# Ledger of designs, part 6: VH-VL binders against MLP-like protein 328 (MLP328)

Target 1, 151 residues: MLP-like protein 328 (MLP328), of Arabidopsis thaliana (Mouse-ear cress) (q9zvf3)
Amino acid sequence: MATSGTYVTEVPLKGSAEKHYKRWRSENHLFPDAIGHHIQGVTIHDGEWDSHGAIKIWNYTCDGKPEVFKERREIDDENMAVTFRGLEGHVMEQLKVYDVIFQFIQKSPDDIICKITMIWEKQNDDMPEPSNYMKFVKSLAADMDDHVLKA

## First folded at step 4 (VH-VL; framework fv_remtolumab_arm2)

Design n17 (from r16 with heavy chain G105P)
Fold by ESMFold2-Fast, scan of step 4:
Structure n17 (fold): chain C 151 residues (1-151), chain A 119 residues (1-119), chain B 107 residues (1-107)
Amino acid sequence: as target 1 above (151 residues)
Amino acid sequence: EVQLVQSGAEVKKPGSSVKVSCKASGGTFSSYAIGWVRQAPGQGLEWMGGIIPIFGTADYAQKFQGRVTITADESTTTAYMELSGLTSDDTAVYYCAREGDYWYPMDVWGQGTTVTVSS
Amino acid sequence: EIVLTQSPDFQSVTPKEKVTITCRASQSIGSSLHWYQQKPDQPPKLLIKYASQSFSGVPSRFSGSGSGTDFTLTINGLEAEDAGTYYCHQSSSLPYTFGPGTKVDIK
């Protein structure tokens, strides 16, 4: 069987958890404008921008390489979390499980964190661990900070 | 650096089918979407569908679902669009286009294939 | 499906004048709007991607702006070779859709 694991990190952000959560929950269509050096495009395959269970296709650059990723999202408003369940794409050639959870937590009036949890399982033992993808999603949250704050 | 070369013009009878090829050279084939866009004489552009070869399945505009089949052969770096149940309303130039550089913009286009449907 | 509308349908312009073409989306598409130029008997050519980013090799007289539902393509100082039909295209949601086109003719 393939090797698996879970990565967890916390990204400190500015502003309100509510505004950051709204961007990740309902406004993915703004990502290419906000962080175009990471995300070149995002399109709805099924559902709406703010739908639980929506399926989206992402076009992005990771480690200088253009990639495509298809995911189904799960919205958890109670915990201010959005889960991206990997379905297809470059990541899924390496991993048979790739689930990324972004949770937004207000710690004080000026301090919030984006808690990122990545649950992964490799296709086989020869595949690399997805540490590069963890670095990538951390960069998405960090670089989105200024754009959300200014909105 | 990517070039798309399409098959030649076709004249078809109503009720028949047509299969247009689009051969890619240069660049990466598997990861980039190849879309099909048609244009009837004097009319605008109409997206029919597309395929990202690495996904293995195609997506279609609802108007063409059931009549169009889009496939890709990675060994020959060739995409195909087959349209069945042809009528005179299907007379058009059919383009393949690759979403490159920034993915969703169609930055590389084939030269077009004229399909004429007449009895 | 997302519907795109363009204005004007047709414009006849003297060389060196400024041309403004608008594209409106039926719902918000962020910046996922692209502009193409098509000349007779040729495939379309990408001019502007993601509302405002110039594609490689495109003359600086072409610029794009807008976000959400309202977008503009501007040609500042029209040249004779700019005659053609201009289309907007959204990549926000499948199916992809195009605007109906704006024909720009030179007087």
Scores: ipSAE 0.121, ipTM 0.708, lowest interface PAE 5.6, mean pLDDT 88

Design n45 (from r16 with heavy chain E99G D101S)
Fold by ESMFold2-Fast, scan of step 4:
Structure n45 (fold): chain C 151 residues (1-151), chain A 119 residues (1-119), chain B 107 residues (1-107)
Amino acid sequence: as target 1 above (151 residues)
Amino acid sequence: EVQLVQSGAEVKKPGSSVKVSCKASGGTFSSYAIGWVRQAPGQGLEWMGGIIPIFGTADYAQKFQGRVTITADESTTTAYMELSGLTSDDTAVYYCARGGSYWYGMDVWGQGTTVTVSS
Amino acid sequence: EIVLTQSPDFQSVTPKEKVTITCRASQSIGSSLHWYQQKPDQPPKLLIKYASQSFSGVPSRFSGSGSGTDFTLTINGLEAEDAGTYYCHQSSSLPYTFGPGTKVDIK
């Protein structure tokens, strides 16, 4: 009965929730420079870098394999959250629903958490659960921490 | 396509409370904003509040703060709006509506629930 | 809270005529303005989102423009089925307020 589900994880990060949120909300063009071992490229298909509803295409390496992912983003400034809704790509061959929410929550003056929620539904029962993709997006948030702090 | 189905009409006495349900079918529930909007007879639309189920926190218009409670149950994909301390001024059609957060615009609406407050 | 005002309150229009509805915000809301159509005893329907983006399935005669405080909904060639009340709605800040509505009748 594992055809759909929701994964939730919390990644402890340092510094300002506002600075981390800004990076994920408005500055995806900085990702290849910051975490090039994960993300090799990102391009705008529709919209702008900071626009709600923008469609972007990502070139990345997951588990040693190069993949492509097309998503539409939703911005929620009140909750400091960005949602990536999967449209096309390698992930979407496995899943018919793939929504990833990154929310940034200040815990103390120097400590935050990035709460990552992944809502997923498989194409069919034979497909694996997307635990590998959860591990991947968790590593993106963790590895971005130093780059945001140094900026 | 996503559909929102609301509970049936209610007739309530002054001072009572009403709880309206909004069941979502098709598509994703947890990450979409669900808002509640009411309309008194012959009047315009009034935003009451909303919730994004996955964040667990509801936002309310100040006018309704303390009288309204908005909740969501992800297991049944149902949102609720409870309004207490009813008066004749609360006689209205109550709508639930969803969008990809409120910024996207509310693209799917429930059919509405008529609430009549009479002595 | 942000107050939205609409002009005109009411308009009776000859078929195929151009209709212009204006929405003004009490403070700048960028492009976070949406337009809805409501017919009697029906829920509202989204027409235009973010000032100028047409919602899927909406006839091309509907268009939106504006930014900041001044916004316009245009119906270029009114059809009989377009009779109804039109509302602007802002999502810039809480509470997410609606305008008072503009009623459009066809002659």
Scores: ipSAE 0.000, ipTM 0.493, lowest interface PAE 15.6, mean pLDDT 86

